# VH-VL binders against Coenzyme F420 hydrogenase subunit gamma (frhG): the designs that were tried, part 9

Target 1, 258 residues: Coenzyme F420 hydrogenase subunit gamma (frhG), of Methanosarcina barkeri (p80491)
Amino acid sequence: TNKIKIGHVHMSGCTGCLVSLADNNLGLIKILDDYADLVYCLTLADVRHIPEMDVALVEGSVCLQDHESVEDIKETRKKSKIVVALGSCACYGNITRFSRGGQHNQPQHESYLPIGDLIDVDVYIPGCPPSPELIRNVAVMAYLLLEGNEEQKELAGKYLKPLMDLAKRGTSGCFCDLMYDVINQGLCMGCGTCAASCPVHAITLEFGKPQGERDLCIKCGSCYGACPRSFFNLDVIPEFENINEIIANALKEGESDD

## First folded at step 1 (VH-VL)

Design z11 (framework fv_zimberelimab)
Fold by ESMFold2-Fast, scan of step 1:
Structure z11 (fold): chain C 258 residues (1-258), chain A 122 residues (1-122), chain B 110 residues (1-110)
Amino acid sequence: as target 1 above (258 residues)
Amino acid sequence: QLQLQESGPGLVKPSETLTLTCTVSGGSISSSSYYWVWIRQPPGKGLEWIGSIYWSGSTYYNPSLKSRVTVSVDTSKNQFSLKLNSVAATDTALYYCARPRYSGFLYGMDVWGQGTLVTVSS
Amino acid sequence: QSALTQPASVSGSPGQSITISCTGTSSDVGGYKYVSWYQQHPGKAPELMIYEVSNRPSGVSDRFSGSKSGNTASLTISGLQAEDEADYYCSSYTSSSTFVFGGGTKLTVL
């Protein structure tokens, strides 16, 4: 009965995160129709001013030379209850924040910042792009955190805590996070997904284990978001082994008549 | 609680290279996406921006000084440094290191070192 | 570089208000909301008084306020006190991704 206002705010970078959300199909339709209003989206709505939102999904990095973009991100923080950095560009600035080859400090390439450098961010969803399942799960859990009963709010808080803790680590998502949280913990399966996800090829496998090249790493966090054994793959958390059933039950309960 | 402290020679001879270091304590250069800045003030004169370095190593320089200035960062020592080549008497100034309030580019400088006086004289 | 224009000096009496101007171009003060003001007492490092045209850092007195109209930013100090006597500098971000200061204004509290 209580719909939340969800906005999609696009800064710089690709629209892959929006495409990923759309890939949920029936799930996206259900969220927009029953549990949320899409009030601001650069591709789907013609709203010129940033409205008040319960949850803002912010994609892309911010260009400092674009004064309007800097003010738009600040207004988004002011008007939103929960700000989610969606994708590696928003979380870590991606490749746009680094100069490669030292062509006399090209300001254009270094003038793009992750949104957390300009505003406080509540939740990080790293990836390039993040999986449609993760985006759906975060949206539903954000709904439950705001509008659920006491048990649902506790569950949602537990689900979102790792992503909230990532936001608290700041805007430097490096291979070192993967080393600390997964590889050094003995959780690495040697699957090579981290190496495949690295946009600058900074990860190589030696004896089935990933190894990072520090001078090549742009600290975008893509490897961490892609890792099946990181806490971003919530299948490894026993309480969320049945996440699809949990989501289905939450959606049925929210849809039920009074 | 972040603190900045300049260090370097108090006296440099004309035509030599001035090297100054800023030591950061109470925080890490690499843990946030901040710019780190050098500013100078000749005795009895106003403030002049020298250059800035992003934690990734990208640099921005005052066009008037660009041909003889280099700023570098050493994240392992939590320091950033200034090298100014071919100094002249006009380079005599109090040199400050500073950090802007936002993690963004060149926004209001809320953290300053105490300044170090450099005199260029034979 | 002193690309931003400030008056060399201003004066006022205790309890009065004074305003210091900072004039640039559309590619710095006029184009961006990133104007800052600094207070400097003799022998001390500058202290940030105003950022983003009109915002005060925690601990800065409400007597200090900032504004901007076109290419000119202004710092206003109300209820002047003896301790306000200092040099004041404005600064701005520029379209060339550089940082520029004003020439500075000496405030004398008579």
Scores: ipSAE 0.000, ipTM 0.397, lowest interface PAE 16.7, mean pLDDT 74

Design z2 (framework fv_zimberelimab)
Fold by ESMFold2-Fast, scan of step 1:
Structure z2 (fold): chain C 258 residues (1-258), chain A 119 residues (1-119), chain B 110 residues (1-110)
Amino acid sequence: as target 1 above (258 residues)
Amino acid sequence: QLQLQESGPGLVKPSETLTLTCTVSGGSISSRSYYWVWIRQPPGKGLEWIGSIYYSGSTYYNPSLKSRVTVSVDTSKNQFSLKLNSVAATDTALYYCARGYRFLYFDYWGQGTLVTVSS
Amino acid sequence: QSALTQPASVSGSPGQSITISCTGTSSDVGGYNYVSWYQQHPGKAPELMIYDVSKRPSGVSDRFSGSKSGNTASLTISGLQAEDEADYYCSSYTSRSTYVFGGGTKLTVL
């Protein structure tokens, strides 16, 4: 069939206490199940056998005190062709230890690590929570990257490149990513949506340009996702102007007419 | 082929700030698999981890030194640096920079640079 | 001061086997499979001998082996040779996302 094996992996917390600020709900499972074979949708506290997957969507950060969780994330990497860190906890870690803003996303007394500190991650989807549309788009583009024709693979690679670049930059910089990809590239239009979206008010506008206070940033990715000039928005990349149609057509080809 | 080279002053006065830089050659500091680490060894004593940094700027510090230590990274120069504030004679040590794989073990070490804190 | 306990010294004759212990807690050695061992000759930087409790880097003799039971990790050197005479340090990642080292063990080859 036209379906690939997609796993939804939820990381456990320290001593079996699971705390995740990433999007983890039944709606996401249902959407993915309609377009792919969902082969793993379990918390690591419940079941330990991890199957082969084409794409693993991993939520939550890894508590080092739970050594089985560390081994499970390593097994997930070994058994997956593409590993996606889903949500700010998986991308940047430590946020599950902080319930309010005004703090670095760094451990003080607990050992919550982003999954990228333990394994190679192919794609980051930051957010708290990430939009369902973005998650759907990434899943479809990952499908096309693995199973599409030459044109579709090229398009999928180009769409996923910014999220792959976030993964390569690693576990530290939501506002720094915005600065690198948008502000320093001259794409910023001074609209202030990044500042308005920041839950900890780490972004101020000075002389029409956003300024980030790194000590206040909790690395949630909200500013990047909200930016109309970021790679997550169609009008930034002209070849993605028709992306909604491209995605709809790809999904239609994978589904029955019913 | 990968080499790490420490540089900085060999002498620092008490209460001043110690600044050391590690230059990475034969490999890129912008590697997602590695952390860049400072470790020290007082004369005749054992090893003490100071702190680690990821190329994105994320830092982890020894709690006993956290109030005095700052580690920074400059990916354009392929370097990372240590600042240790308010030094005392007990900070006299050989300072190593090292590479940490997945924040778990240290596979490459610099030669070390001796820093003496004395008036 | 060190967080992990090692004997201050061990000794052996050429051809013998010796074992160096490294004892921590459930928040470091006991909680993770991330123990590493380093060899340091006088005047030299430490060199990685064992990682992930029992794995050897390329170029390290198979005479060196590592193991762990509960809160105690062990480095065993078989077929002891004169050039093995050095200081040995264990290290572990901790539940606080920090590294701790043992106090070091001086190996003397008699």
Scores: ipSAE 0.006, ipTM 0.443, lowest interface PAE 13.0, mean pLDDT 75

Design z3 (framework fv_zimberelimab)
Fold by ESMFold2-Fast, scan of step 1:
Structure z3 (fold): chain C 258 residues (1-258), chain A 121 residues (1-121), chain B 110 residues (1-110)
Amino acid sequence: as target 1 above (258 residues)
Amino acid sequence: QLQLQESGPGLVKPSETLTLTCTVSGGSISSSSYYWVWIRQPPGKGLEWIGSIYYSGRTYYNPSLKSRVTVSVDTSKNQFSLKLNSVAATDTALYYCARLPWGKYYAMDVWGQGTLVTVSS
Amino acid sequence: QSALTQPASVSGSPGQSITISCTGTSSDVGSYNLVSWYQQHPGKAPELMIYEVSKRPSGVSDRFSGSKSGNTASLTISGLQAEDEADYYCSSYAGSNNFVFGGGTKLTVL
């Protein structure tokens, strides 16, 4: 039996970090579990031992004051061949950069960091939440990049390149990334989601087009993760027009192995 | 126990490439717990972060120096190195290497002694 | 110039308290609670005095304390002693694994 070892790591820790887990997409494990013997999915709810993984999908930001969470993320990097930052909190820190009230009080001077500020990250999937289809596609393509045949490795590399390039831009997500990837590409729909998501109100719509006030921007990436057009180039690449069929065929091929 | 030692030329001519090496002893550079950092200090002036490297080879550079700087790591020799291209008199400084424990201090906890590099003809 | 703003100098008499400020932006000091302070004596490498805004490494006197409000971090030294005379530098995480330093403050113990 040929199984893809995919870990789904939820950041846990201090009182403030626990609140950030409410933003995670918990539906991922069910999607991966539906792929028969080809997918091995591990969710780490109370981390005592981090296993070796081919692909680690890491959700949430890390509370620096929780030394166990910091140790867990570093161990995840050590034991994973590919690390994927899943969601805008993991990529850019997103709204988790702000103190939250409610049932959990945050100590003074707590810091919540995107995981790329603690470890190397290979692939970014921004979103809040990212689509289940995109998460599945990235996880399968990451596996094929490691273990596929020559043709599959080439396809996977081509599919993942934009998201790997995004990871290389670093952990500061600013309105300028939205300008570069969406607005300047003529893909903006004027929906206003970016402005609505901005926690410091640095984005306004003028004549149906978002305008950023750079001095107010805290580089949290919320606008980029909320934008429905931020993944446009993956949807329109001719080689990927049949991506669902390509993935299904790759999974069926592996399933038939004895 | 852990010691860092800078080495390289004390004098470099303008327009040439400066190369410095930091040797780590009493600990392993091949650890997920640490970043390895280059910092400089021009005579009579303040500290400036140059860049950092993770044992995997991932690098992070000061935007002001990014076009001229390259940091590399050699885990087999327990060393990391700095190359600074097209040097000018303004690059004259004490150059330090340092360790940055990520997950404990998030700050440079161990520093080398520093090596003075003079850019002059 | 330096990314973080510190006063060029500060002075005090033995036994007094002094405070050194470090002002950044919303992209560094204002966004992250990862401010550190370094002490540098003439001819020596810097030594870590404060990390994560207010924490001290083992061996650092409790006379040294740190705090932060908005975009400004502060180092306070109580019970000034002659040996405290040195240059002090603040540093902050600035995102994307980048760090920035202040211009440094010369402390003179009169």
Scores: ipSAE 0.007, ipTM 0.525, lowest interface PAE 9.3, mean pLDDT 77

Design z4 (framework fv_zimberelimab)
Fold by ESMFold2-Fast, scan of step 1:
Structure z4 (fold): chain C 258 residues (1-258), chain A 123 residues (1-123), chain B 110 residues (1-110)
Amino acid sequence: as target 1 above (258 residues)
Amino acid sequence: QLQLQESGPGLVKPSETLTLTCTVSGGSISSYSYYWVWIRQPPGKGLEWIGSIYHSGSTYYNPSLKSRVTVSVDTSKNQFSLKLNSVAATDTALYYCARDRPFWSGKYYFDYWGQGTLVTVSS
Amino acid sequence: QSALTQPASVSGSPGQSITISCTGTSSDVGGYNYVSWYQQHPGKAPELMIYEVSNRPSGVSDRFSGSKSGNTASLTISGLQAEDEADYYCSSYTSSSTLVFGGGTKLTVL
C-alpha cells in the first residue's frame, strides 16, 4: 500500500486553519481514506506522542516559555519528511508574536514565535485562515511528490515551488512584499482587502491603490496572505488553471490501483 | 540516461579563481524536482558538500566555503557552474557535480553523479 | 577531520554479513531521518546505496540495508561478495540546514 502518514500538529493562535481543512469535505475524506493515514491531531486522533510522519501540517505559533511545545515542534521536524507551516501564525507569528500588554515583545512576558524561528520549514501556506482548496491542493501535491510517478512528481514540485520560496524568505512578511510581488507588478485590483486585514492600520487606500506606512508595519504578513492576487492564489498561473481536474484525475488513478 | 559531465582547468595557481562547469544531458536542468550540486573530495579525505542550486538561481552553500564560493545556472545551455575564489593548496581535490532529490525536503542525497574532475592548486 | 565518525576499515569474508557504523550527534544523525550511504570504488564516482536511513534506490541489491539507533546509523551488507570491496561514506542533514559526510570506511573482502 502507498498510503502516506499525515499529521496535524496544533501549537497556538491560529485555530481557523483546522476548520478550513475540515471544510474541504471530499478532498480531506479521500486523502484520509485512500492516500493517507492521519497519525497525529489533537482534535481528530487519540495520540499521546509525536509519531513518524511523511507530512506534518503545523498550525499556530510556538510559546517559547512552554518547554513541551518547543520540544514538540523540534520532534515534529525530526520525525517528518515534509513540514508545512499552515497559516499566518505558523509562517510569520502574526499578532501572537506580541506579548501580553501591547505591541512590544518583552522578555519577561510569554513569547510566541513562528515555527520557522525554531525549525526548518519546507512549505508555507499563509492566510488567516488559508482557503480549504489551497490546503487540499498542497496536501495532494505533497502526496504526489512522495508517491507519484515522475510526471506527477514534476507537477507537484512546480505547484509547491512558490510556497517553498516563501519558506526560504523567512519568518517576516511585510507590506513591502505586497508592493514588490503584487502592486509593482501591476496585479493589484484595488480591492482594499490588504488594508482591512492589517491589525495595526498601516495600510490606507489613496486613488485606488494601497499605501503603506513603514513605521507602523509589524511584519506579520497578514496583508500578503489575504491578497487575492498573491502567489497564495495559484489559479493565476496558467499551468494550474485546471488544478481541480488534475487532482481529480490523480485521485481517480489511485482508485483504479485498488 | 541522465548524465552529468564536469569541465574546467586541471591546474590553478594559488590566489586565483577556480571555475568549473557541469553539463547536464539526457534531462532538463529546469526541472522543478531537483537541485544541482557541487561536491569535492581532497586526496585521501572524505566527501565535502560545496553548494546546491535550483534552476531559478536559488542557492545553499556550505558555511565553511560561503565567503569564497558562487554557484550559477544557465538554463539555456543546460549547465551549472562553480566559482571558488582565492584558492589555496587545501582546495586541491576531485570535484563532482551531482543531482539532489528530493528538492522539497532539502535533505541532500545525490542520485546521479558526474565522473569527477581533478583540480590541483599549485604554483 | 570529518563531522561524522566511521571506522577507518572493516573486513569480512564472502558470504558473511558486516556492519559499518556512522556516529554523529543529536544535531545531525540523532536529530533527523536523513542519512544516506555511498559506495565508492577506486577511480570511480560515489554511488548512492541508501537514502533517508533505510531506503534503497532502484537497482541496489537487497543485500544492502540501513538502520539507525540514537546517534548512530548503520549500513549492513549481507552475503558479502568480492565486488563489495570499496570505500563507504555516510552523510547526514544537520540542524544548521547543511549536509556533512563521514570520514569513510574501507571495506576489505578477504
Scores: ipSAE 0.000, ipTM 0.446, lowest interface PAE 13.7, mean pLDDT 76

Design z5 (framework fv_zimberelimab)
Fold by ESMFold2-Fast, scan of step 1:
Structure z5 (fold): chain C 258 residues (1-258), chain A 123 residues (1-123), chain B 110 residues (1-110)
Amino acid sequence: as target 1 above (258 residues)
Amino acid sequence: QLQLQESGPGLVKPSETLTLTCTVSGGSISSSSYYWVWIRQPPGKGLEWIGSIYYSGSTYYNPSLKSRVTVSVDTSKNQFSLKLNSVAATDTALYYCARQYDSLTGWYPFDYWGQGTLVTVSS
Amino acid sequence: QSALTQPASVSGSPGQSITISCTGTSSDVGDYNYVSWYQQHPGKAPELMIYDVSNRPSGVSDRFSGSKSGNTASLTISGLQAEDEADYYCSSYTSSDTYVFGGGTKLTVL
């Protein structure tokens, strides 16, 4: 078969990203049946060693004191064609940064790093958790980038570029990213999800608009990942307004090649 | 220019412990991109991987040698060492130290080798 | 004895092409793309010729190429030259997080 090998690698943090992917029930089943084999996932597959993967979805941050975890992340990079940091913990450290800060009274302060501090990451999907639709779309577009025809590869490249550019920005996410990418661009709807997502309550609403307190910000990226108007909510890009139809057609076309 | 140099005794008596040291120059062993490796070759025979070490001290050993082998690293001296216990005549071999490039973007297992040192196990 | 099976010897004439096989199992060559090849001249340390099945390090002649089909990896040397006469070893990563070598192949250039 021409199925692509997709793996899920869990580091430190919540398994919410895997749950988010699983919530896209029919889309996930069709991907697994038609286009991909799930080759590593401790909750869904019986493989315990990290195998060869075309796409690795890596969730969570890495505890530096756990050498086995450090080696697992390096093994994942080595064995994967595309590495996706799935969720704000993997991208920016997210709640694991807050938890680490809250542990300063312990004898040993454990260090948790976003995966991009240890390995090269190709694609970021921020969120806590990201939407099932976004995870599905990135997985399909990564498949098309590797195995599609020339037109599909170009489309996949265009779709993934914003998320690849996020990976190139590095591992510090702050309210300033919301200012630059959303608020200053006139995209803010005043919905308050950024304030609600902030683990240190660094964001307040004044006149329906968010304002960040620099001294309180731990640069975890949660606010950016939760924002419905950030550019990783890719359906606001005019070129991808019909992304659900594009994905459905790509999946059906593969099925029709018999 | 990266160079690896083995050092140790050329003759060891049966039942004793063989100790070899690899000195790394032109590069640092305190790097997350590399494992440091021991490989041996009996005269006229093929290659056998002995074990690998990461600068943190994590080790991986050939299961056939695991009960007798210890690899250690000294980052302050830019060296790593092999101890092989209870040696026998079958442990007579050229012993190589090597670097394993185990990086984010590439796989170069054993991309740099020392010149090798002959160890004879004889009474 | 060796975990990976290579022919003991292979021979060719200058200008010809030869291929050396390296056969393992699904737990090493079959399921992983981490096959490397080493050239060893008498009295010298081995030198890396191919990594990740088919990639050449900088400085290795493009006459050397690698491939894999199922559980068998192959090293092909085209335009055979006298200096290619050496022992060739394949190596693979395994599902047990170890490294194994083939028994080695003596290439004779006649």
Scores: ipSAE 0.000, ipTM 0.395, lowest interface PAE 18.1, mean pLDDT 75

Design z6 (framework fv_zimberelimab)
Fold by ESMFold2-Fast, scan of step 1:
Structure z6 (fold): chain C 258 residues (1-258), chain A 124 residues (1-124), chain B 110 residues (1-110)
Amino acid sequence: as target 1 above (258 residues)
Amino acid sequence: QLQLQESGPGLVKPSETLTLTCTVSGGSISSGDYYWVWIRQPPGKGLEWIGSIYYSGSTYYNPSLKSRVTVSVDTSKNQFSLKLNSVAATDTALYYCARETYYDFSGDYAFDIWGQGTLVTVSS
Amino acid sequence: QSALTQPASVSGSPGQSITISCTGTSSDVGGYDYVSWYQQHPGKAPELMIYDVSNRPSGVSDRFSGSKSGNTASLTISGLQAEDEADYYCSSYTSSSTYVFGGGTKLTVL
C-alpha cells in the first residue's frame, strides 16, 4: 500500500497554551493513522534527527535565542515536501511575538517568531484550535498534490489555494484580514467568536457585525482562525460539494489490499 | 455634507514649532468609524502621511516624524491639531487634513474626505 | 524616494485605455487588499477614486477600475477623457499600521 509520511512537529521554547492540543492530538493522529505509512510526533527540543517527511505539521513559535531550535526548523524545511504551519502561534506568533517584560511570564530578552519568519511555509492553518476535519482534509489534499493524477492534483491545488495564499501574505494576522476575507464579502453571521477570541479585547459587535480598535490590535490572527466563515468558500465550490466522499474515495484507493 | 478646513500660520522660522488646526463641520469627530489624519505634500513632490488620531486620543505616527510630531483632538470644538517641532526648510509643504476610514464596509484604510490644504513655508 | 513605485508619467488619446502600476512589497501592497488611488488636479486636494483595490466611491465613473496581482496594484482608466488629465497616487496600509504612498504618475491626454 502507498501511504504518506506525516510528521507532527512541536517547536521548543515557550509556545504556551495559545495553541490548543485538539483532541489531545491523539484523535487527530488516529484520523490520519489508517492512511499514513508513518505518523511521527516530534518535539524538537528532544529530537536530534529530523526524518524525511512528505508533510510536516509544525506547531508553535520559535525562540531565536535557542540556536538548536532554529537549526531544527531549517532542517525540517529541507526534509519536508510540504510544510504546514499549524495554529496561530506557528502562523503569526500570537501573543508570544509581542510579549514585554511584566506583561507576560516569558523572559524579556527572548524573541519569539512565527515559523514563516525563518523558513518558507507552504500552507497556513490558523486557529486556537484548528478543526480536526480541516487538518485531515489538508493532509489528504497535500497527498493528492504530490501523488495524485492530473485531475486530482488540480482539485487539490484548488482546495489548498486559499491556505497557500494565506501563507504568502506573511506572518502578520490582524482584524483587517477578517474585514477583507469575511465581513466585506458578506459572509459574516454576527456570532461574536472573533470578539471572544481576541486576547486584547480589540473587537466589539455593533449592529450584528464586528468593529475593531486598530491601536489595540496586536496582529496575532486569533480572530481570523476562530471565525467559522473564514474558509466558507471551500464549502460552496461545486468541485468540493462532496469533499467527504472525495477524500473517502482517495483513501479507499490507497487501502486496496486484496 | 462633512467638510474639513485647515488653519494656521503660512510662515514659520527654522527650529520653531509649526501648529495647524483642522475644523470638522457637518458631522461629528466623536465617531468610532474614523481616524482623523494629517498628510503633507512638498511643492512639486508626492504625498506623505504624517499621522492619524482616534477621537479617544489614540495616535499613529509616521516613524520618520514621530520624534517631532504630536496630534491632538478636541471633541468639544470638533477639531484636531498638528504640532511639528524643530522645523527645517524640508518641512515646507501643503498640509492637508483628511478623514481615514477603518474597520467598516464603506472602505478600509482610505482617505475619503480631504481639506483644501494650507501652504506652510519654513524660512527666515 | 517613494515607498511604492509608480511610473513618472503615462499618456493616451481620448477614447483609449491606460493603466498605471503601483509596486510594493509583501508588507504592504502584496500583504493586504487595502490599496487606494487618488486623483489630483493642479491646485486642488487629492480625491479618492478607488479603495480596497477595486471598489469605487459613490460618484466615481465606472471608467476607473482597479486590480492587484502579487505585489503590484493597477489603476485602469477606459474611455479616456480630457478631464482625466491629472496626477494619480496609490497608497497602501502596511504591516506596521502605517501608510505609504507612491511617487505619483502624471497622466497626459493628448
Scores: ipSAE 0.000, ipTM 0.390, lowest interface PAE 19.7, mean pLDDT 75

Design z7 (framework fv_zimberelimab)
Fold by ESMFold2-Fast, scan of step 1:
Structure z7 (fold): chain C 258 residues (1-258), chain A 121 residues (1-121), chain B 110 residues (1-110)
Amino acid sequence: as target 1 above (258 residues)
Amino acid sequence: QLQLQESGPGLVKPSETLTLTCTVSGGSISSSNYYWVWIRQPPGKGLEWIGSISYSGSTYYNPSLKSRVTVSVDTSKNQFSLKLNSVAATDTALYYCARHVKWLQGAFDIWGQGTLVTVSS
Amino acid sequence: QSALTQPASVSGSPGQSITISCTGTSSDVGGYNYVSWYQQHPGKAPELMIYEVSKRPSGVSDRFSGSKSGNTASLTISGLQAEDEADYYCSSYTSRSTWVFGGGTKLTVL
């Protein structure tokens, strides 16, 4: 029942992930009220220095030519228990010609890296943008991992495992993660969404299975974020079949005087 | 309940490689919630962290030992192991394996009973 | 010196309160709320008593409490009992993503 400290750290010009978080308006209000304190946010907080955080939601990639941004990401790692790379830009880096939420990256900056190239990351949430439900679920599971009972910590660990595995692979990115998490697990349904989402056409379907051309892959994560089966395991694990009910019950337990 | 048990040689000659194994029972080593840790204690002295490994093989080492130490995990045997190269008399210690809760930094919540390793000619 | 500083020994009488200090730098104790305390009886493995500065694991007596001010963490044992006689070690996370222990404190119950 202790509140955790959540910070939102914005590294790029993309606002897609922030919009997804805002779409969770009712759920976000409940979390902030009862379970979490928002200690840093680009627009809302007047804090100049990176504060201590239990969970840091880091959006966007890091421009190597911006020394202040490089220092900020390193400070975020030092002051956070859990670092979450939020969105494909934070997970896999910026795509030069990729348009996100109607905005483009500043053309004067030349090099953008995923945050995992500069710091250790605990959880990856790929997507362009990731869904509001996924962001909410990860935030609640992070809370249960830190403050829950033994059963809740085990549940949270199972839920976050695929996203932690993505973070552990670091800069492997994109098609390799799709191969390991979906294709090699027999979950691929041959829909071609990964190939259609690839900005450099590095993915082809051979006999119904996607094949990646590594020489063409720019590690943008679009294929992973677009794959409907990349999060299928989270929904079909029996413990997560009623994930919305599980979250609702976890959030309500603190209000009962029983 | 989960238990950890160290095993390995009680005596190692100088310049040889020390190999210790920790067996996990009553629970799975394949959990994403934990790191598996080696810590040592020379007789009459304090504790020293050696290194940590996740179930998936990510390693973190004490910089003073990094050139000599390797930690590995074998999920099929529910074990993890320590190899310490080029041992000297100063490596004589009780060696503990322990569990670290990944999200509670610095919390080594379960420890093995320890095994004494003497480095002597 | 790179190890955390603890007093070599502390003593008290049954029923009293004692405090053990653990002093580091802004790169370990002062920089993070990831301080833990371990109790070690002769011939036995260490046992976790406090984690994250002030939190107690299930099964640890509420006589044990932890706190931190600046670069110094403290373990306080109230209502001192004979069974509390042991060595106590602090530990902290560091800015290099490593772990460091204190030198240990021998508690004697007189």
Scores: ipSAE 0.000, ipTM 0.488, lowest interface PAE 11.9, mean pLDDT 75

